VHH binders against q8pxy1. Designs and how they scored, part 19

Target 1, 323 residues: q8pxy1
Amino acid sequence: MMDPQIERKLIEIMRVIHESDKPIGARAIADELNNRGYDIGERAVRYHLRILDERGFTRKHGYAGRTLTDLGENEMNDALIGDRFGFVISRIEEMAFRTTYNPETDKGDVVVNISYFDKDDFETVIELISYTAHAGYMISPRVRIFEEDSLEMSLPPGKIGIATVCSVTFDGLLLKAGIPVEPAYGGILQIENKKPARFLDLISYSGTSIDPIKIFMNRTPTSVLEVLEKGEGKILANMRQINSSAYEMTGKILKKAEKVGLAGCITLGEIDEYLLGAPVETGKFGAAVVGGINGICALEETGIEIETNPISTMLDYQTMKEI

## First folded at step 4 (VHH)

Design w27 (framework vhh_h_nbbcii10_fgla)
Fold by ESMFold2-Fast, scan of step 4:
Structure w27 (fold): chain B 323 residues (1-323), chain A 125 residues (1-125)
Amino acid sequence: as target 1 above (323 residues)
Amino acid sequence: QVQLVESGGGLVQPGGSLRLSCAASGFTFSSYSTYALGWFRQAPGQGLEAVAAISRSGGSTYYADSVKGRFTISRDNSKNTLYLQMNSLRAEDTAVYYCAAKGYSWRYTGEYDYWGQGTLVTVSS
């Protein structure tokens, strides 16, 4: 729940640290940022460095200053790439291509989101993610936990990591069956009587350099807890567009995925028709899929601080445990 | 490789007390991949019954109605040991007691991943 203006400054500070071959202090960082056209003082840099320290993105070296952790390096690289036009589409294409999961064998790699939270919140995190997944508002009830001493993932001090299945896994399943999928919109979907009603807000994947779901996490509140309690409220969802010739095959594949716990396609649209109020191009049909991080949104609604990297990496689905 | 070993069972009189211990090897109780630890029992001629369970942090506990107020589950993560303090024992508490560990799951009474060999508790005059 940081101001977007502050997030931009954090990324630029990390960039300066990355470009330094040695630990760098707040004054030197401020001087370098001013050389790049930013109006920022040493006091403000020190404030932002504490935020980066708390997130585990920077490591202190006494009076010598800061260096980036592996986690900070990854976050900076993701943010810099995300600022380029078309990068989010390119990332979706890459992850879909790397998807090897086969519902017939229940083997292979799926696309995951990675979230980080304070270890003290562990029990609440597992409870809400489990509840949200079993209610049908996440892609899968399977997760993987990463501890501070994990060899598979570098974590911030005092944090636990959790991997949840990303909706891009469906793009990969369809691609492996010869069906090209076009990401159309990320959005906020209204649920009424436990059923999808309409999209309230949409951000096109075309014409944005940042993932629409990440934008909604920062800008637009969900009410996942309300949906879980009353069957009414707002969740994250994505819409895909697929060529009309693949309509029957798409339905078959999604039904098979559902049988092995990869559920999340809430509605398939009709050919050439709007889906839940969202426009669909001529010769295509829409597919609305729940956002893979709705359980994370529920946690944010309770005031728990949790950071999420959507479309983060690949994991073997067999290494993920049902909660 | 992963093992749970129970100890502390034996013969006790009705109204007596007994403390069971469960030592783990091959994994740590503080691991976030281990959501819950529990005690189960099987009385002669009966099925397996959940007795008590404790969350990873120790912040949440479960007790069967038959043992509430008499048994206390606790854990020592530094010693990698789970305990069951059994007070006011009754003849009906006679059973083989099993220690079990569960992966991350909110359900304390669901399926458990790892089991000990069991320790016999006999409550008799």
Scores: ipSAE 0.000, ipTM 0.320, lowest interface PAE 11.5, mean pLDDT 81

Design w28 (framework vhh_lunsekimig_d3)
Fold by ESMFold2-Fast, scan of step 4:
Structure w28 (fold): chain B 323 residues (1-323), chain A 120 residues (1-120)
Amino acid sequence: as target 1 above (323 residues)
Amino acid sequence: EVQLVESGGGVVQPGGSLRLSCAASGSIFSRYALYWYRQAAGIERELIASITSGGSTNYVDSVKGRFTISRDNSENTMYLQMNSLRAEDTGLYYCARKGYSWRYTGYDYWGQGTLVTVSS
């Protein structure tokens, strides 16, 4: 967990690194910040750099210092356009609103993530995504494939795109039934004996302008392959908070969605009780949902190069194929 | 609503073969990964073989090369062909389907088990 004061300092440190044409060290960062009117020492800068390293925003160049990663550059650019703390939540709200899928009819649009990879990896990608989905660690076993000649997507030569169902689809299903959902945390969930045990790491959606799932993807702290093999390990998961008055209706909707293969809700908590070690606000209950890209995490664990845009767009669920 | 029913267990001599079947009802069989577990006396239930909806298979090392898991989606049936049976293969064999439960992603459905005895 982070507070807003720490987040502001992290942004200012990233700004200094961004403005440097070469790797920059903690002492030079501290000196530059002091020139800009901040009262911060080298030790504090080193502490904040470790947080940035852990989030995947900075890359260490030995004794030469740090540069921003692509993720860090994106965070810096998001911060520069303003309203950074609301950015991801606004995107989730937009996509939830655009969700039209109805489990009663099995019709309508769902939210998807889009991933890109070399066409030579196609068979491995399909096999491992299928395995992960059918093992229960993705939202759905339905995917949509985009080839080089696709009219729907502009792909670089030699690349294939794949759409997988995003967990924000559940936010949309519940919203359409009149149930507002609050995204609380993205995190790393420990699996033991093929069941959820506890969250090991949590990043608040209100405390970042970058999707927590993007942060975890770039640092690869998951062990999805181990979970598939042995029923033990770490997966991506998100926690939602929902008002206690919606408890019964939420359960009914999620059961209906499960019948049509939208089965990413791992656990519903009890009203006013913590869920898998994560705190839940009074008057609410928690819902833990698998990350929609755990199959992509498994692919990265094998060394496959794959780029992912989470919460990317809408697709008609009926056009997605069982895999 | 989903029910799993195992059959095909029995008594065999070491080196013998058995074919176990698991018939499923009440759900769309073809969309789920399916599993065979074994429980010996005094030992925890262990996963021995799995098969995805697409037919990809996995085995625990102790049975690899001797056991073959397969499925027939048109018959809603999964099989375990067991060859070169050893005394250590004795146990109750359970088929399982990973249920997509809103409470957890673990195994929701189990058969009642079928007994395999390898006697010398």
Scores: ipSAE 0.000, ipTM 0.124, lowest interface PAE 17.8, mean pLDDT 79

Design w29 (framework vhh_lunsekimig_d3)
Fold by ESMFold2-Fast, scan of step 4:
Structure w29 (fold): chain B 323 residues (1-323), chain A 120 residues (1-120)
Amino acid sequence: as target 1 above (323 residues)
Amino acid sequence: EVQLVESGGGVVQPGGSLRLSCAASGFTFSSYALYWYRQAAGIERELIARITRGGSTNYVDSVKGRFTISRDNSENTMYLQMNSLRAEDTGLYYCARKGYSWKYTGYDYWGQGTLVTVSS
């Protein structure tokens, strides 16, 4: 896992490269960063450039220097967004504890993400979120719409808000039953024949100060539209670890939740076994859930501009309408 | 004032065909996506087909290739052409229009339903 101070330096180096119209070398990068108030030398920049090369974020042009790859461009943009709206482990814990939903009674509060978009995009937003949810790539087909004159939400004129169920709801549901849950990884999940196949990329929640979900937001590396059309491609998902003693109870609770529409292609791993290629600690099993914002990723893939606040608030599930 | 009225249900033999109609009034028909749901005895209502304002269609897997949803904006009517009917298609069929504001209680609009029975 990388030190947060090192991650910040990597982001700043990528920003300098991005702002250059031509390939740029280590000395020129160091000079530009010093002009911006950073105390960094050419040797340190060369070290960080090697890390960026290894991660696939930069491309070396020999004599001319480096440019950002498409992955590097997306990483830089996602890291900047993550500073505002990231999921952090403390936020996950808070919202899980605030969850009151009980699938036995179909009553209580769930955790939601809030997204904002232009009123003119409303029909397309509703259609694509509906399609994604009914295909099984969101937590629930229930949403709540907030118009510009909404009593519960302040929106700029011309904007509409939509609440979608967040996967942290499952963490809260299990905690209510006495089962502690450990967030493990956010990642990119490969779908084949309309089924989860394997995680392609994983970022640990415990090792980073930047929310893993934000690093993967809304662009390459997801291909939700491809999954909807062909039954194969890449979606957002997260994985959590649970003590092996809770295996049977966890399965029963999640099956009850599925009956009321809280589904999201849930996969439980075997005790002590990797889940979909993701590591699991000895004495635990993995639980993988599709990301609650996959429908939003699909919208971004069509070129619709949409802003998302993940793990935003609690809503009464009974006030959310099936779409 | 919004009204949705289904018709065309009936009794049909396995392998037969029916065409359902949904006549709409009280709103600008061409501006809304419209939906067909069905409900079998003892089972919750399920979405089976959708048609967007622009005419794009979606179906649940169990009816793909057998059912066709369409709309006629000049007649304010939506249709469901049902071919190769099976015993499991038996149920009440509802047309619906979604209400897209959570601030209005009961803002989804439904017809009364039309019964489809696939005999034997």
Scores: ipSAE 0.000, ipTM 0.096, lowest interface PAE 22.6, mean pLDDT 80

Design w3 (framework vhh_lunsekimig_d3)
Fold by ESMFold2-Fast, scan of step 4:
Structure w3 (fold): chain B 323 residues (1-323), chain A 120 residues (1-120)
Amino acid sequence: as target 1 above (323 residues)
Amino acid sequence: EVQLVESGGGVVQPGGSLRLSCAASGFTFSSYALYWYRQAAGIERELIASITRGGSTKYVDSVKGRFTISRDNSENTMYLQMNSLRAEDTGLYYCARKGYSWRYTGYDYWGQGTLVTVSS
């Protein structure tokens, strides 16, 4: 019996192969998976490809790589139907467990989103992300830049990559202190007079086949630029539920994180009460956190073409620089 | 907090030289394009020189070949070397960094200015 996390990696490898117009090799698959947030090397991909070969899901083309068989296409489609609604929750749990950052020492790994864009847009990207972060609508003003042909990240020609801190980092900080966190909703949050007013739309993390952030970016416009200029408008935010017994300890940890620039927690709700209109289960309280990609949303609002992989990977926070 | 501080202005004779400096703080200097503007009495502020993060330079025709813009990322400082100065080069020289948005009128960040007087 295979580990469920290994089965998810097999499905993602099959997706990469499916999306390729030509046979694809283990190194190219590993690079693409790293761009999608998996921390996986070529050797591990070769191991997984052998499993797929043995199951009859992939066909070898010598040194050119692999393609999916008809059986592999069918299995991928069938598996995705079953796994679709659980994938995002499993990803959040994995990334929270991998978080090692300690605010007391300012050392360790944080969860990041990866975005990439045309290098000609670099100055605008840095300025607007900086502005959004310092205005309080991102998790941290620290970023990591990936240049063309970087060994740290595979990028298309003419592109630059940027890592921004993901809100799942808070899930990890709390988990390290023994506090389980339940992801609840991604949503659109109304800002009025520079303060959170209410959630306008909510999508449950457990009830969707894609990341709620991607759904909102595609269907519901944000107005992050309006918020930055006038103190009113719509941003991305998410909510977590935490057991009431952890209320005081949660507040303590988030306060320590804020001192070192991880200041994305907008507000803690009262025990057993809805937070900003969002439902909270009995025996729990809500914690509303800004979406880690609000600066990316602002860039999209200006017409800049930018591709984002949320909850992408882990980075050493010490390698991220304040902008 | 973005701060730009100019220095190096003064009085020079026609044909003389002057070097202006712009010391920057409050942002990642190496990530931004930077600009020199000039404002003469009775004339609107005009862009005279620019330098990109990669070091590419542009100049207004009236100063091309006479002025050289440069940057030192290790010192967070931008320079304007002014040679063969003319009476019409007299004015306040401002260091600037552009605002943040293509859809909205952005706010430019400005220094206090440094006075250059070319006379006698």
Scores: ipSAE 0.000, ipTM 0.117, lowest interface PAE 19.4, mean pLDDT 80

Design w30 (framework vhh_lunsekimig_d3)
Fold by ESMFold2-Fast, scan of step 4:
Structure w30 (fold): chain B 323 residues (1-323), chain A 120 residues (1-120)
Amino acid sequence: as target 1 above (323 residues)
Amino acid sequence: EVQLVESGGGVVQPGGSLRLSCAASGFTFSRYALYWYRQAAGIERELIASITSGGSTNYVDSVKGRFTISRDNSENTMYLQMNSLRAEDTGLYYCARKSYSWRYTSYDYWGQGTLVTVSS
């Protein structure tokens, strides 16, 4: 394959052609790319169009310009899907690398989700998040509140922001100890007798451009309130895969984290065995981690309007207060 | 299900030798670190030897040079070769494997123990 910068330009040219309802010429393509911030001239576009023609990705329509062939449409879609498939995993990798929290010192940055809600709902939000966290269905009972006058965060009018700890924090803790963690699935986990029973539904992280947890929040109902009341129901959880060589070290690190209030891992699976019905690759073990936003799901179940950005940013854990 | 069964204990004179065995079933033996613990009367169980999945070994100072831990992955068995036995080596010997359950609760799988008595 040729220079990566050239390949990127070919993909962007194909995108412009795809977005055109009619055949489009080199000048129009160059103008559109320049409008999108690319520094490219008509001569360079003509060069790239010849490459696309030779690859069978474009069809020439006399003086009217070019359209994508079926092969070109497929190539562009594959490239866009490839970028999208990597989007969430790339974000997880970035945030894990930026994690500096050390449970032995109780210092450093953790990964957080940010949620926004009407200030009139403040007391209900704090009460229900506290209850859910202390029941063990969130990563931590520590939160950071952002009021409308906050200099740290731009808030929509009349809203309050709340930061809750994200499960990607565990990926970062393990990475700092030399343990690579593979995100596998977001899912809906059945709780029975206050313990995890099985995953009811799973979405692969590699198969979506949208965070699986956000998909479940929008489409598959949780019953966090039922779990809090009866010890039975459905919560959000994620599944990780970790190399078998790291089994004991992983358990030791997560136990240390739990002593300082990071208690989101529901269970570690046996090496080479499925965990709670979810597939695990040979040579690995599974780790089922509660979703960091189960308290937010409980609020949505009560009819409270709340917007959530998962895996949103880093925050100093010492600035978060137990509720 | 996970099972660990110790054997090879007995009564020996000081300076004697014993070989303990731990037969394992119900898990992929070759992938786990395994442990020998000792419990003397009135004393809590102490870790005396360990072996990683890769074969790296570690020992408490009181048994270094006298005890040798080993594993046979084809037979799903861990061994403790005990040489130059002393009266203070008397105790119940347990093999163990680490496990983690709900909310990081560590749960160790234990055998039933095998008694080693070193008497004059």
Scores: ipSAE 0.275, ipTM 0.706, lowest interface PAE 4.2, mean pLDDT 84

Design w4 (framework vhh_lunsekimig_d3)
Fold by ESMFold2-Fast, scan of step 4:
Structure w4 (fold): chain B 323 residues (1-323), chain A 120 residues (1-120)
Amino acid sequence: as target 1 above (323 residues)
Amino acid sequence: EVQLVESGGGVVQPGGSLRLSCAASGFTFSSYALYWYRQAAGIERELIASIRSGGSTNYVDSVKGRFTISRDNSENTMYLQMNSLRAEDTGLYYCARKGYSWRYTGYDYWGQGTLVTVSS
């Protein structure tokens, strides 16, 4: 019944209380929220605390302040899960909608991942990303480099930024042609004899609170370097489902994209059939695509420190250069 | 690794019956669609029957009502029951499964073929 922005403020107040090792008062809560970039005063915090008290989510400890009740702890945990329940899918939908790239004209915006790393690692980073892309384990060999003094990106001191094409670009290409795409799984894909063999691990985009690709990337379960050297090993890949009625159109669009260097090592499954061991719903076919950050995974495998924001923003593909 | 082995071909009189078998190994049989192709003299290899992982079947018009495709997931075997055989059914019969590649089109795994001859 309440303004959704008020409900979000209630959740953030509960988070501050939870993170406090001791009862916390309205002034301290307001100061902490201001430190986190929220514009809220002590009087507004007191108003929200009364709402939380009335709902049974907080317990008052005289002048010492508030703690969460067991009910409040449960509500906060449920709200945090719910807040993230559709987050990744909503972000994919947003970026697909913002995609304007047209393979017929080679013009428009693509979805990119942004990574940044120490300037001292520049030559190794460019060499390994280039090698991975030209071996076919990234979406495109085109990248964009951002130096520390770039007007286009604010970088931490001593860092260089690199944009690489994100697989969500394919979702956008298909959407612009009138073909809806349903994200299905992020996963670890086994490569054998330089060909996709089967998914070893899968995480559904539905029902997760964290981006599946971020989970796999941080665990370093890939062996991209092994794949580059021997033609066997483990890479990041993701899968989407598409309505069977779009089968022919999907194939034609992807072939056009490949001619302009947006190849992405995509594999189409048969209608109603599992793809690479991953389940597909009746009336649909699967489309598996290499993860756009496999070159970044290879760098992490060498021990290079690199930070990545996947599905980060849009860039004009014409401003990206082949490496 | 992926292997498909056909059997059951032979010589049969017009109007007779044959049952072909395709024994599969090297993959999770129950998760894949499987296909029967026929290569007749002077004719390009054609798809004659298919069966999906869920059991749905499809047939080319020339064999519909005469041929029946089936699968036994517990035995990793696909069958083609051929009834009311005609001289035009003579040819090599191939079992096939789709393969995957990083190219937008897949490739096919083929068996060695089994010969069916319909003659007097």
Scores: ipSAE 0.005, ipTM 0.377, lowest interface PAE 9.9, mean pLDDT 82

Design w5 (framework vhh_lunsekimig_d3)
Fold by ESMFold2-Fast, scan of step 4:
Structure w5 (fold): chain B 323 residues (1-323), chain A 120 residues (1-120)
Amino acid sequence: as target 1 above (323 residues)
Amino acid sequence: EVQLVESGGGVVQPGGSLRLSCAASGFTFSRYALYWYRQAAGIERELIASITSGGSTNYVDSVKGRFTISRDNSENTMYLQMNSLRAEDTGLYYCARKGYSFRYTGYDYWGQGTLVTVSS
């Protein structure tokens, strides 16, 4: 889990960089922060800048210093909206609560990710997302396409939008049934012989100011194409913790969801045991779920430029089309 | 690895009694609900008794008042005390625990079964 105190310092450093008209170095950042009443030295600022570089929020300009990336500007703007510590958890809770999809009726709203790509890539995008979904590395083979003239979504000229089902939909299904779900980790999951082996990298949802998926998109590469071709490699996956008393009900609901087309649960762990190397609290069991954007990761691996907003909005599942 | 091993089956006359045991390993026994199923020739496997982690019990109507399910969390063992046995109770008796690993493992965990024959 990233320390909340560190997250606050990262936000303040990004603020100083944002306000600079040119690249700014660690000494100048430290001096500015001290002028604003913060007790921080150049060495500590350099440490925090390395974290920001790793997260893709800052770009290094040699000895001239750092500027914010577009991702860093967006996170800076998001941080100014409210309390970022726990913000991702609060967002997941909000979207889970807004989930109305009922596997018994096959009706209602699901949580989706929205991705944007050049219209010339449309056929490749649909083909690879379909292939990834049918191989079992996405939540659902259903998508919704938004063309540049769509009234439902404002798109840049020459772009097409695609909605894919988000794993937070499972949090919503379980919450609707009275089962509280704790998002634990976003991570990179190693696949071997077409089976989950272990998490290679984990980022806690607790105490972070940004979605772990955004961090992984900039830091640790996936190899979804390798998994599709050879049955080994790295995919995005999320880990949840659920109270042991809900073990059987959780299993029944997820199996029902799978039968009606939502098949993203990789595995449920044993009560009181680690799942795929990820820690699980005593009195709970883990649930590992595929990342809803693994097909998008596969597209990025082919060199296609694509931008993604995870946990973006709600869509009526009946308006999404199987591909 | 989850393991369930039944014992205590045998041949008994109508009106007799048997006690079945299910020894469990490979999981935190006290945390799980556990089940007894039986299967007679030509009949689908049926749930006959269950016990929750908290000790609450349920029975199918045909065995209520005659069978008693219990658990000993210190010994990781579940029992089925069968009294007033009838010819219709003849069958293979299975100990079970629910499992929900969906993509790469099976749905439920089962023991090998133990044979109960009620006949003169």
Scores: ipSAE 0.353, ipTM 0.750, lowest interface PAE 3.5, mean pLDDT 84

Design w6 (framework vhh_lunsekimig_d3)
Fold by ESMFold2-Fast, scan of step 4:
Structure w6 (fold): chain B 323 residues (1-323), chain A 120 residues (1-120)
Amino acid sequence: as target 1 above (323 residues)
Amino acid sequence: EVQLVESGGGVVQPGGSLRLSCAASGFTFSRYALYWYRQAAGIERELIASITSGGSTNYVDSVKGRFTISRDNSENTMYLQMNSLRAEDTGLYYCARKGYSWRFTGYDYWGQGTLVTVSS
């Protein structure tokens, strides 16, 4: 999945789908790509469409073909704007820089994910996100709700938006203290007896144009509901690497964040040691943190339709309410 | 199931030597740092020696030059070679591995302990 040639073809296919004003099929996509100078056949397009389907970037319409999901639209736009090598790292760095939240004052902006769902699902959404957050599998139990008529957010009719805190907020807290953070891996983390056991699958942030967390989310390899019920199963998590010289200060800052409800499930590794089975570079230590969207994954597991833009924007943490 | 089992403790005269062993199971031994702690009567457990997955070692000043920590990844065993033993080295010796909890301070997996008595 970090083959640059495959990623480039996926982006171009998404671009063709985006430019279509109606669903488009594999033959039409292949013809359009060939018209643009690409040497690609219908069978290859079908293979790539399957990958896009698995990632949740495309929606099937039978013989009429595919359209992009909101997730697919966002990934296509992100890939076209940034450097394909390291684009997600650049986004993380930008949002970390924009973070102003201070745990001592409980004031400032945090990084959020934005999700959209039918207003008829509101009670189930709030209940399950609350349960997941209070169990420790989200960054914060605070959310912000956006109604259809909100001036701050344009929503489709019948939809409600919800903002949840993104793990990149921790990158911002550390950056504010002078500690640079390197994103290492997004992955699937095995939970046993309500505690982290090991990473089962990892995708490096370096060498990918698509956010690893988005890829895992779309494949539905999580079992967040099982974790909530039994204390065992699979969740989304990511790992950062931090220079060993910042070890003590990092622990101190994260303890302060925990006191104000920006706790999440965070585990610090030892200097130069593997963390939960994931490799760490010499001179660094690992920091594993739950994905900010595990509550959304739980909702998808129940069959609720919900669309998410991870690392979406900044919100004043004081405008977010505990659920 | 993480399991640590210490052995090799006993009674020895001052200036003598003992070799402690910690047999580990239930995890990928080669990927974890491992630790020896000592607890004397009425005193909190103190870290005596550590060894990283890569083989780097650290010691508390009171045992430097006298104790040597080592590991055998093929046998899933960690050792503590104790030379020039002093009365002050008397205590329960625990093998430990860091565990990971959702609190970033973590927790430790402990063995049962092995008693070392240095008597005149």
Scores: ipSAE 0.013, ipTM 0.386, lowest interface PAE 8.4, mean pLDDT 82

